# Ledger of designs, part 1: VHH binders against Kynurenine formamidase (BNA7)

Every score and structure here is a prediction.

Target 1, 268 residues: Kynurenine formamidase (BNA7), of Scheffersomyces stipitis (a3ggu3)
Amino acid sequence: MSEKIVFYGKEQLQRIRIFNYSESNDKTLIVLHGGGWRDPRNSYNDFEDMANYILEEKKATNINIIGIDYRLSPFIKHPVHLIDVLTAFRYILENYKTGQLSIVGHSVGATLLLEILNYVEIIQTGLEQLETSEPSIEELQTLFDFISKNLTFKTMYFLDGIYDVRALLEEYPSYDFFVKSAFVSTVAIEEASQLSWKQHNEAFKIAVDKYEILHSLEDELLSLNQPKLFAKYLQDRKIECSFRTGNWGEHEQVYRSQAVSEHVLQNM
Structure headers, positions and changes below count from the first letter of each chain, unless a header shows other numbers; antibody chains aren't numbered by Kabat.
F, E and O stand for the ipSAE by ESMFold2-Fast, ESMFold2 and OpenDDE, each averaged over both directions (binder to target, target to binder). V2 = 0.75 x the mean of E and O + 0.25 x the DockQ between their complexes.
[cut] stands for letters that were removed.
Atom coordinates printed by the task and the answers are left out, and those that the model quotes come from them; centres of patches stay.

## First folded at step 1 (VHH)

Design a1 (framework vhh_8k46_1)
Fold by ESMFold2-Fast, scan of step 1:
Structure a1 (fold): chain B 268 residues (1-268), chain A 122 residues (1-122)
Amino acid sequence: as target 1 above (268 residues)
Amino acid sequence: AVQLQASGGGFVQPGGSLRLSCAASGFTFSSYAMGWFRQAPGKEREFVSAISGSGGSTYYADSVKGRFTISRDNSKNTVYLQMNSLRAEDTATYYCAKDRSYWGSGSYFDYWGQGTQVTVSS
């Protein structure tokens, strides 16, 4: 596997890792890490075992694998994590031939995948709560125009994720320390908790062929409440999804599970 | 009551080595992951390395992997950062940090320690 690092922005965490790449490959797997918006131990390297399983163990070298890093709280706040992720996608799509994209998001990475589906509303309401003018309206509009024209996925894999921050804090009030580090206000939390939105949107902004929800029964940090709420949200929108559980290790082990990596490989 | 004292910084030429130490007190040291962070002038603080409470797991930023080694001595309540093949871009104030560990392995580090300055220059 390659350790090639490329920067999509000026800050140290505005970077991607190219685990494997050829422009002749017709499939690209993107991997997007978690860490509660703030944990610097989490990076694209969380997925080294998954990449090694796919590329070395299964010898599926005809698949590109690219990992995305993004800036962390408390140094930035929602929705800047999502803006970084979309900026990384613009960089990737402008500079690499990717073919068909699929993506795995773990924990907060899965939160960010859900936010991508309604990225315009999530970013606009988040920036209003931050009361900031950066990025500029022009910069944001060019990003949105690029994403709307160019970003689609075959499969989104949601791995042991947080899908409703409000519900997370109702279940685990002690998690408020990292949530409050990432969200500037309770209003920002409510506006980011799209499963709890009372306003119905008829269509997601991003086309996705398949939704795969995966949750380890051994996850000691997140119960089945989060993936069950998300599955119901998709069902209520008449969107088909697969919801799978298994004994795939604790929260920080699930992305190292060979069973999970095999499932991802089989459904790309 | 929690105290973290970082030491071992100094001036070194490119290619040189330094060993940083962080002496911890006020908590059950072996129960918490420990980390190193750095901040260069005009830049954001960045993660450097972390080690689990038992010492069984280590984590490194891509920029230091293969050059830096984190270790700990739980009998001395001390975490170390061995820095080899130092580069000008490693110049920063280095901070020792204790994991909050409120909810397991995904916990955030707090910068509760005094920093130690590392300057790599010819």
Scores: ipSAE 0.000, ipTM 0.330, lowest interface PAE 12.0, mean pLDDT 88

Design a2 (framework vhh_8k46_1)
Fold by ESMFold2-Fast, scan of step 1:
Structure a2 (fold): chain B 268 residues (1-268), chain A 121 residues (1-121)
Amino acid sequence: as target 1 above (268 residues)
Amino acid sequence: AVQLQASGGGFVQPGGSLRLSCAASGFTFDDYAMGWFRQAPGKEREFVSAISWSGGSTYYADSVKGRFTISRDNSKNTVYLQMNSLRAEDTATYYCAARYDFWSGYYSDYWGQGTQVTVSS
């Protein structure tokens, strides 16, 4: 397993970690961490156990594994986390032959995966709530053009995620302390709560062949309400998804579960 | 303890109908996709039909499309298989399975008890 770190931007958290890479590999697994938009203890290194299982224990060295870091709140606000993630994808796709992409997002990482599916609307409405001159309209349009032409996934794995921030706060009002550090206003929360949208266009901006929702029954921070809402959202749109649960540990243990890592490996 | 109790099998003549039921207990039924599988003597177990956790999506093996209908009642923790226009080739032990994953192509760790269906004159 490699410790190679590469920066896609000028800030310390605008970085990726290359766990394993070869140009001869036809499959790349991206891993995207959580941490409530704000927790500096969460990083691409959350996935070290998953990478170790795949690369060292199972010897599946024919798979590239790359982890993405992004800047954290309160120093930045939604939708800048998503802009960083898309900037990381642009960097990866410009500099690495990836073959078929799949991605695991945990917690807020899974939130960011869902936001990628409607990234244009999420970023435009989010930036309208921020008093900011950066990035420029031209910089955003260049990024959007690149993403629309180049980013597709075989499988998105949504692991113990937050899919509707509004519904999260209805269920757990006490979580507003970390949500408010990431979202500048109640309007920003509403506009980011994709499952609550009144939608005029059903088509996602990014092509994904397979949607996999995974949720640990031992998750002490998130109930089954979030993945059930998301599964219903996809089914109502006639998008096929799988929904799996199991005893895979608490919220900050699920990404270390051997059963989860095995499932990801078997379905790549 | 997890329990999946399949029932409703029996002897029926070709062209007849049967309704199978699978009563589930010991787990949160609403969180699981459910499926029916069958195994004829000397053959491998084969997929028959599946229904998503909400009932919004259903799938059928080509051999049973248009003849079988899967449904569920989450208030009763029960999944059903309505079998019409039965053929001798439908003779098998039918198993109910709880599926975490509707689309994975692999089956859950929970298999129901079988119920025998015999289609013969």
Scores: ipSAE 0.000, ipTM 0.131, lowest interface PAE 18.5, mean pLDDT 87

Design a3 (framework vhh_8k46_1; at its last look DockQ between E and O 0.01; V2 from the best seeds 0.00; counts 0 for: pae E 11.8 > 2, placed apart)
Fold by ESMFold2, look of step 2:
Structure a3 (fold): chain B 268 residues (1-268), chain A 123 residues (1-123)
Amino acid sequence: as target 1 above (268 residues)
Amino acid sequence: AVQLQASGGGFVQPGGSLRLSCAASGRTFSSYAMGWFRQAPGKEREFVSAISGSGGYTYYADSVKGRFTISRDNSKNTVYLQMNSLRAEDTATYYCAADLRYSGYDSPEYDYWGQGTQVTVSS
């Protein structure tokens, strides 16, 4: 597998890894790491075992695999992680023929997937909480216009994710140290999470054909409460989803599970 | 994993300048946020400055803003602290630190610490 690194921005972590690519491939899997918005030990390389399983062990031939890195807290704050992810998508779609897209998000990577579903509101309200000159309003408008026209997903895979930060902190008060590093205030936390769970009639901003919620029963950091909340949220919006569990290892092992990789391969 | 060597301390008069260096080992140096802390005798270690792995973001304690400048040269695996307009209250042992996990950049919870270098400001 390739270690080709391409930069979608000026900062070191504004980069992607091309695990493989051919313009003749009709499917692309994007992988999006977690790490509490801040842990530099987590990167697109978390998914090296998944990529190896799909490409080398199963020898799938019609699939590109691309991993996204994004800038980390505490040096940047929400919604800048999401802006980076969308910027990476624009770069990918402008420079590669991807065909049909699917995406795996682990932990806070799954949080970012949830935020993508209503990215305009999430980014606008998040930027109101920051005192920053970047990006400009015009840069944002250009990005939003591109995303609205071009980004759709066949399948989103939400792997051992965080979906409701308030509920997370009620269950695990000690996790406030990494949440506080990523968000400037309680208001910012609620607007990023609670706005995504807001009861409104509006459709999501991104079309997604299938929602797959995966959670390891051996995850030592997150109980089933988080995925149950997300499944309930989708159910209340009349959106069908798959909710699967298994013995797929601890929090930082689940994306190395062959069972998880097989499920992703079979459903993309 | 990472070894840090701070240097460049010394004696200086009030109003003077000094430049500290922190040399780091490792090919992943550009992935580490770096920080400077200081400790005067009888006081707790306190935050001075931090810089992101790329060097694109810098932070300073209020007591040193406008006087100190942090920078890095990733080709040399080195972080610098340019200290201007020094005052007696800046007298301390200065420590560099690397890699911050689940904490704020001004937290003492960095994973790796260097040996200190002494800065003494006196007339």
Scores: ipSAE 0.005, ipTM 0.250, lowest interface PAE 11.8, mean pLDDT 86
Fold by ESMFold2-Fast, scan of step 1:
Structure a3 (fold): chain B 268 residues (1-268), chain A 123 residues (1-123)
Amino acid sequence: as target 1 above (268 residues)
Amino acid sequence: AVQLQASGGGFVQPGGSLRLSCAASGRTFSSYAMGWFRQAPGKEREFVSAISGSGGYTYYADSVKGRFTISRDNSKNTVYLQMNSLRAEDTATYYCAADLRYSGYDSPEYDYWGQGTQVTVSS
């Protein structure tokens, strides 16, 4: 397993880690970490156990594995996390032959996966709430054009994620300390909460073949409410998804579960 | 409400095959996931297989993977479990169940349960 780090931007957290890569490989797994938009202890290295299981234990070296880091709050605010993630995808797709892409997002990483599906509206409404001129309209249009033409996924794995921030704060009001560090206003939270959108029946902007929702029954931070709301949202849109639960450890252990890594490997 | 009727069980020798059926009524069949569970004498009920509403996603317990195949026919409101290479340890009452509340495809917390059909594998 490689420790190679590559920067897709000028800031320290605008980086990817190449766990394994070959131009001859026809599959790439992207891993996208959580941490409540703000926790510097979370990084692409959260997935070291998953990468080790796939590459060393199972010897599936015919799979590329790339981890994405992104800038954190309070230094940046939504939707800049998503802009960093899309910038990382542009960098990856311009510089690496990836074959079919699949992606695992954990916690807020899973939130970001859902945001990718409606990235144009999420970014536009988020930037309006920030009242900022950066990035420029031209830079955003260039990024959006690239993403719309080049980014598709075989499988998105949503692992112990946050899908509706409004519902999260209704269930756990004490979580507002990390949510409010990432979102500038209650309006920004409402506009990012896709499951609560009145016009949510529009087609997603990104093509995804398979939606896999995974949630640990031992997660002490998130109940089944989040994945149930998300599964219902997909059903209402007539989008097929898989929803699995298991005893895979606490919130910060689930991405290290061998059962979860095996499931990801078997469904790529 | 959803009503489920399982059928197709019976006696078979080791290495044989059986196909179980579960007929559903009540709600739009393609809108919910279906699962098969089994309970052997003296054991707890265990997950066997599940299938999503459209049939696009399937899941299998490790003990049956490669031997059992789950499928559904939404025009007939029926889910099937094709059981091949049957073993004595597959002997159990098999139950079909519907998951309307998204409890997870492999969860024991399904919303509606059929009466069950007995499968006995013995020489």
Scores: ipSAE 0.006, ipTM 0.392, lowest interface PAE 10.5, mean pLDDT 89
Fold by OpenDDE, look of step 2:
Structure a3 (fold): chain B 268 residues (1-268), chain A 123 residues (1-123)
Amino acid sequence: as target 1 above (268 residues)
Amino acid sequence: AVQLQASGGGFVQPGGSLRLSCAASGRTFSSYAMGWFRQAPGKEREFVSAISGSGGYTYYADSVKGRFTISRDNSKNTVYLQMNSLRAEDTATYYCAADLRYSGYDSPEYDYWGQGTQVTVSS
């Protein structure tokens, strides 16, 4: 594997890991880790096994694979994580030939993917809650314009994701410790949840051809309530999605699952 | 609101070809699934073809498979319908439509519709 770490920002965690890249490749897989917005043990390295399976075991070297790191709470708060991810996307799109782009998000990574679908409003409202001037409005607008123009996905894979933080806390009140580290207020949480968005904006800001919801039945941290909520959300909007379950290991093992990797590869 | 302007219709002999174009307004064109429909006199509007936002997926009615090709250029906010091997039964007013929700490509429930362009296939 031609591995390379590249920074898309000035901060230590604003970096990407290129597991594989060739300009001749016509497909790219981006992987986005979870970790409850705060766990430094989670990173683009979580997807080493997936990358290895695809590149080494299956010899699918015609697929670019890029992992994204983003800044973590509690030092930053929502929506800064999302801004980092978008910044990373811009960096990737400006510097690499991605071809058809797919993305896997695990846990909070899946949350971020969902937020990307309505990134403008989510970021704007989030920043309002933070009362921060960084990034500047101009910088943010430039980013938004770029993303709007250039970012599309063939497939989004939502892997053991969190899709409704409010519902999550209702089901798992003890999870407030990492939610509170990521969000400045209850309002911020509500405004960040696409599923709870009052305006039910049905038009996503990012073009996605296929939605794949994956949930391990062995996940000890997240029940089927979350993926069911998301599936219903899409169904109600007549958005085609696949909802798949399997025994793919515990929450921190599912992204290492060969079965999951195979599924992703088969759809590439 | 998304404005759609279709063009490229006309008269053609059986076996001939036409290329329809539909230009869409807005900066988020890539977020739209685009579709082509047609309506012949006395008939209901019917699905012809659709293409996903990224262009990765295309769909065709059985009646046009192998003859029509849908494509899009997101840099130009334009969707195209290349119609080859045209038949008399292809005579209709063709409509471009935008689906922001990806609610089903063959569904008539598109969000925005353009003005029709007439295609007449006749000897």
Scores: ipSAE 0.000, ipTM 0.239, lowest interface PAE 11.3, mean pLDDT 90
ESMFold2 (binder alone), look of step 2: mean pLDDT 78; pTM 0.783

Design a4 (framework vhh_8k46_1; at its last look DockQ between E and O 0.02; V2 from the best seeds 0.00; counts 0 for: pae O 13.0 > 2, placed apart)
Fold by ESMFold2, look of step 2:
Structure a4 (fold): chain B 268 residues (1-268), chain A 124 residues (1-124)
Amino acid sequence: as target 1 above (268 residues)
Amino acid sequence: AVQLQASGGGFVQPGGSLRLSCAASGFTFSDYAMGWFRQAPGKEREFVSAISSSGGSTYYADSVKGRFTISRDNSKNTVYLQMNSLRAEDTATYYCAKEGYYDSSGYWSAFDYWGQGTQVTVSS
């Protein structure tokens, strides 16, 4: 596996890691880390064991693996994490032949996957809460036009995720420490969460063939409440999903589980 | 070594203004976002404001939005916090902080909150 780092922007964390790549491969797996929007110890390297399992232990062929880093709070705020992720996707799709895309997101990486499904409204309402000169309206529209034409997924894997921030804080009030780091106000939190859940019958902005919800029964940070809320959200929209659990380790171990990596490999 | 020196605190009456400065050394200042945090006695440190490396993006906690303005001068390696319409609840020690990062090549920096801080007291 390679240590190749490519930058999609000028900031240190606006980067991707190419675990492997060939333009002849017709599948690409994107990996998207968590860490509460703020923990610099979480990065695309969280998925090094998954990449090693797929590429070296199982010797899978015809698959690219690329990890995305994004800027972290408190020095940037929602929706800038999501803007970075979309900018990374534009860079990847402009510079690499990816074939069919699938993506795994862990923890707040899963939150970002949910946000991608309705990225226009989430970014627009989030930016209304910020005082910033970047991106410009024109830069944002150019990004949205590109993403709408080019980004689709075969499978989204949501691994031990956070899907409803209000519900998270009701269950775990002490998690306020990282949530308030990522959002400028309680209004910003409510609008992002409310818009994601308020629009039950509107079609998602991104086409996805399969939704896979995975949650470790040994996760010490998140109960099953979060994935159950997301599964119900999809059911209310008449979207079929798979919901799987297993003994895959604690919150920061689940993406190192060979069982999880095998499931991803077999279903991408 | 990274050094962050906050200054400009003091006593002020409610409704008054102060300007804080943070002089930075030991790193390439223009490559990093900078921020301000504060801590009142018996409370956890809380986010106040942040500014991108270029200065093009600024962020504020809801409690200070519209009253505080963050800025930076990359030629002087300094970040500032202009604090207007001060209130008693703004009383705290104010700290500046440098953005951290993780280098996947095997070198990494933790998020750094370095400096002694500067006391701001807003009363009668």
Scores: ipSAE 0.041, ipTM 0.498, lowest interface PAE 7.3, mean pLDDT 86
Fold by ESMFold2-Fast, scan of step 1:
Structure a4 (fold): chain B 268 residues (1-268), chain A 124 residues (1-124)
Amino acid sequence: as target 1 above (268 residues)
Amino acid sequence: AVQLQASGGGFVQPGGSLRLSCAASGFTFSDYAMGWFRQAPGKEREFVSAISSSGGSTYYADSVKGRFTISRDNSKNTVYLQMNSLRAEDTATYYCAKEGYYDSSGYWSAFDYWGQGTQVTVSS
């Protein structure tokens, strides 16, 4: 397995890790970590076991694997996490031949993945509440135009994710300590939650061929409430999805499960 | 090794002002976001303010927004916190932090702390 760290921005967490790359490969798996918007113990390295299973154990070296890091709260606030993720995608698509993209998002990584589906409204609404001069309006519009024209996915894998932050806090009020670190106000939480359940039907729509929801029955931090809400949302909109569960370990072990890595490999 | 030296605290009456400074060494200062946190006795550490590596983005806790201003001087490896309209509830030890890991009580943190901090007491 090759390992290379590349920066897509000026700050230390604006980086990607190339686990495996060849321009002759026609498939790329992106991995997007969690950590409650704030935990620096979570990084693209969470997916080392998944990359090892695919590349070394299964010898599927014809697949590119790239992990994305993004800046963390409290030194940034929503929606800057999402802006970093999109900036990483622009960097990747400008500098690497990727073929078909599939993506695994874990926990808050899955939250960010869902937010990509309505990224323009989420970012514009979120930035109105921040005292930030970065990015400029021109830089933001250039990013939106690039993403709308170039970013598509074959399969989005949502792994033990948070899809409705409001419902999460109703079920687990004690989680407000990390949620409040990521959002400037309760209003910002409510707006982000509401907008994440809306999909653009305009020029900014992101095409996704398949939605795959995966949730460990052994997850001690998130019940089945989150993935059930998300599956129902997709079904109500007549969007086909797969919803799979299994005994794949606790919340911070699920991305190291061999069974999960096998499901990802078989569906990309 | 990484060192962060906070200074500028002291006694001030309600409505007064103080300017805190944090001198950084042992790392490339211009590559890291910086922040200020505070901790009153018997309470959890709380976020106060953060500034991006370039200084182009700033963030504030609701309790200090409009009263405190964070700034930095990359040529001097220093981050500042200008505190205006101080209130009794601002009384705390103030710590500067570089982006990174620190866990003093088993809670998640995105900042590293080095040094004793600087005490701010707002009282008559």
Scores: ipSAE 0.114, ipTM 0.573, lowest interface PAE 6.8, mean pLDDT 87
Fold by OpenDDE, look of step 2:
Structure a4 (fold): chain B 268 residues (1-268), chain A 124 residues (1-124)
Amino acid sequence: as target 1 above (268 residues)
Amino acid sequence: AVQLQASGGGFVQPGGSLRLSCAASGFTFSDYAMGWFRQAPGKEREFVSAISSSGGSTYYADSVKGRFTISRDNSKNTVYLQMNSLRAEDTATYYCAKEGYYDSSGYWSAFDYWGQGTQVTVSS
């Protein structure tokens, strides 16, 4: 398996891992790791097994696979994670022929995917809470313009995701420790959750053909409440989605599941 | 229909204790996180405490940490709030809340189904 690490930013964690790439490939899978916004043990390496299954076991070498790392809390706060992800997207799209894009997000990675759907407002409101000048308004606008014009997904895979942070905390109050590491305020938390978005924005900023919600029944950290909320959210808005469950291992095993990898591959 | 009935409120002196109870019906109690909220006159309703469906996790507002304890008995469909070291600022109507849902506008409410409240008055 081909492997290359490339930095899309100046920071150590602003990097991508290219598991496989060819200019002749017409499909690309991007993978986003979780880790509660802060766990450095989670990275694009989480998807090594998925990549291996697709590329080595199934010999699907016609698929580009790119993992994205992003800066982690507590040193940075929301929405900086999201900004990094978008920056990575821009880098990828500017430097590689991706063809049709699909993306897998695990846990917080799924959260980020959801945020991408309304990235402009989420980032703007988040930055207001951070009171930071980085990135500049001009830089941010340039990024937004690029993303708006160039980023589309065939399928988004939400894998054992967090979709409503508020609901998460009510179900799992003890998770406050990592949520507070990622968010500067309760307002920031509310404004980061698409499901609890007060403005009820109905139109997503990114075109996505299909939404796939996947949840392992063996996930010890996240119950079905999260994916059910997200599924309902989409259904109520008449957005086509698939909600699938299975015994795919614990929270930190689900992204290594062959069954999950097979499902992603079959839909590529 | 979902029903939540809070009880146990009353008058107490500063430093005193009260135990609130909330009897729940109309849903599978053990499947939902439960919470307590309070509202003082002229103030917005504020979060007090929450407990996960299994009871394994609890959360408290900073103002009540160390003084209040939330618990639940799933066999009785009841959530409790033990309030110790009560202060004047704890005076409010206390409401029990169930894990939320999307309302008609599509907004997610973390907690909902506030039933009848119970008045807690802390005064010397």
Scores: ipSAE 0.000, ipTM 0.240, lowest interface PAE 13.0, mean pLDDT 89
ESMFold2 (binder alone), look of step 2: mean pLDDT 77; pTM 0.767

Design a5 (framework vhh_8k46_1)
Fold by ESMFold2-Fast, scan of step 1:
Structure a5 (fold): chain B 268 residues (1-268), chain A 123 residues (1-123)
Amino acid sequence: as target 1 above (268 residues)
Amino acid sequence: AVQLQASGGGFVQPGGSLRLSCAASGFTFSSYGMGWFRQAPGKEREFVSAISGSGDSTYYADSVKGRFTISRDNSKNTVYLQMNSLRAEDTATYYCAREYSSSWYGEDAFDIWGQGTQVTVSS
C-alpha cells in the first residue's frame, strides 16, 4: 500500500492519502473517518486494515482506494467539515481518473455522507449560524456547481453512523461535550438534524445507486436507534437500502473488521 | 475501579488565576484523553477543555480559549487546568472526566469521582 499524501488545501488536515491508484482502474473506494467531529486520533489511517485486506490479502489491486482527512473541531465548526470533504472531492475529481466511485463513512464520517446528499441546504443553514464571510458566496457557488455536475456514487456504505444529532443527544445527553465542540448553537444542531426536518427534499442533490447501512451489534457508543431512524427515513422517501448488523467489534473496531471489509469488497 | 479527583479550586477576584489538578487511578492514563467540565447551579454541565492521551492535541470552549491551558503529566497520572484572567462567569464546580478511547463520552466512561472542585470568582 502507498503512503502517498496529497494536500487539497493549505491546512495540515486538508489532505488525502492514496492507498492505491492507477488511472487504468475503473473503480475507486473513498474512505471517510469519524471521531465526533474533533478527535485527532481518527484519520484516513483508520481504514488501513480495510485497505490492507482489499489490496494485500484479497489482491484486488484493480480498485483505487483514497482516504480523506478534514479539519476538526473545536478549531472549526459545522458545516466546515463538510465543506472540506466537498473540497477534497473537487480536488480528487479534477486530478484523478476515478471511474465508478463508492464510499465508506464511519461514525461522523457516515454523518457527513448523509449531509452530502443535501449539501446545499446543510452548508447554507450552517454558515448562517456561524456569521462568517468565509468562504465567499462566489467560492461556495463554484464548489456547488462543480459538485452538482461531477459527483455521483455507486454505493454509499454507512458504518456505525450518527444520522440525527438531535435524537443522539436525547438518547445520550452526556455526548453534548463533543457535539457542542462542533455546533455553535441548538439551532445549528436542529438545522443539521436532517432526519427531523419537517420538509425533506423530494430528490437528493447527489445520485447514489445503492445505500448500505451497516451497524455492529457490539458498538458500545451507538445503539441501533440511529441506523433504524435512517433506514425509516430512506423508506419514507421510497429509497431502497440494505440494513445489516453483525458482531463486528466495538465502535472503533468496526472499520477493522474483516467481515465488514469483505462485504464492502463484494458489493463494489 | 476508575477514580478521578479534582482539586485546586477556591475564591479568586476577577482577573486572578487558579490551577486545577485531577488525579486519576484505576486505568492506563496515557491511553485516554482527559477533559474538564464545569457546572454552575441550575445550569447544564458545560465542556471547558480536553487533551489527547499523548498531550499533542488540546481543545478549548470558545469562552475560555486564550485564558485557560490544559496540560497533563502521564508519569503522575494527572491532568491540569491553568485558569488565567478569571471572570465572574467562570464561577462553577469543575469536574475532570476520562474520554473514551474514541471521541465519545458516555455515562460509563464519564467518571466523575467525588464532588469536583468549586471555583468562585467574585470581588
Scores: ipSAE 0.006, ipTM 0.181, lowest interface PAE 9.6, mean pLDDT 87

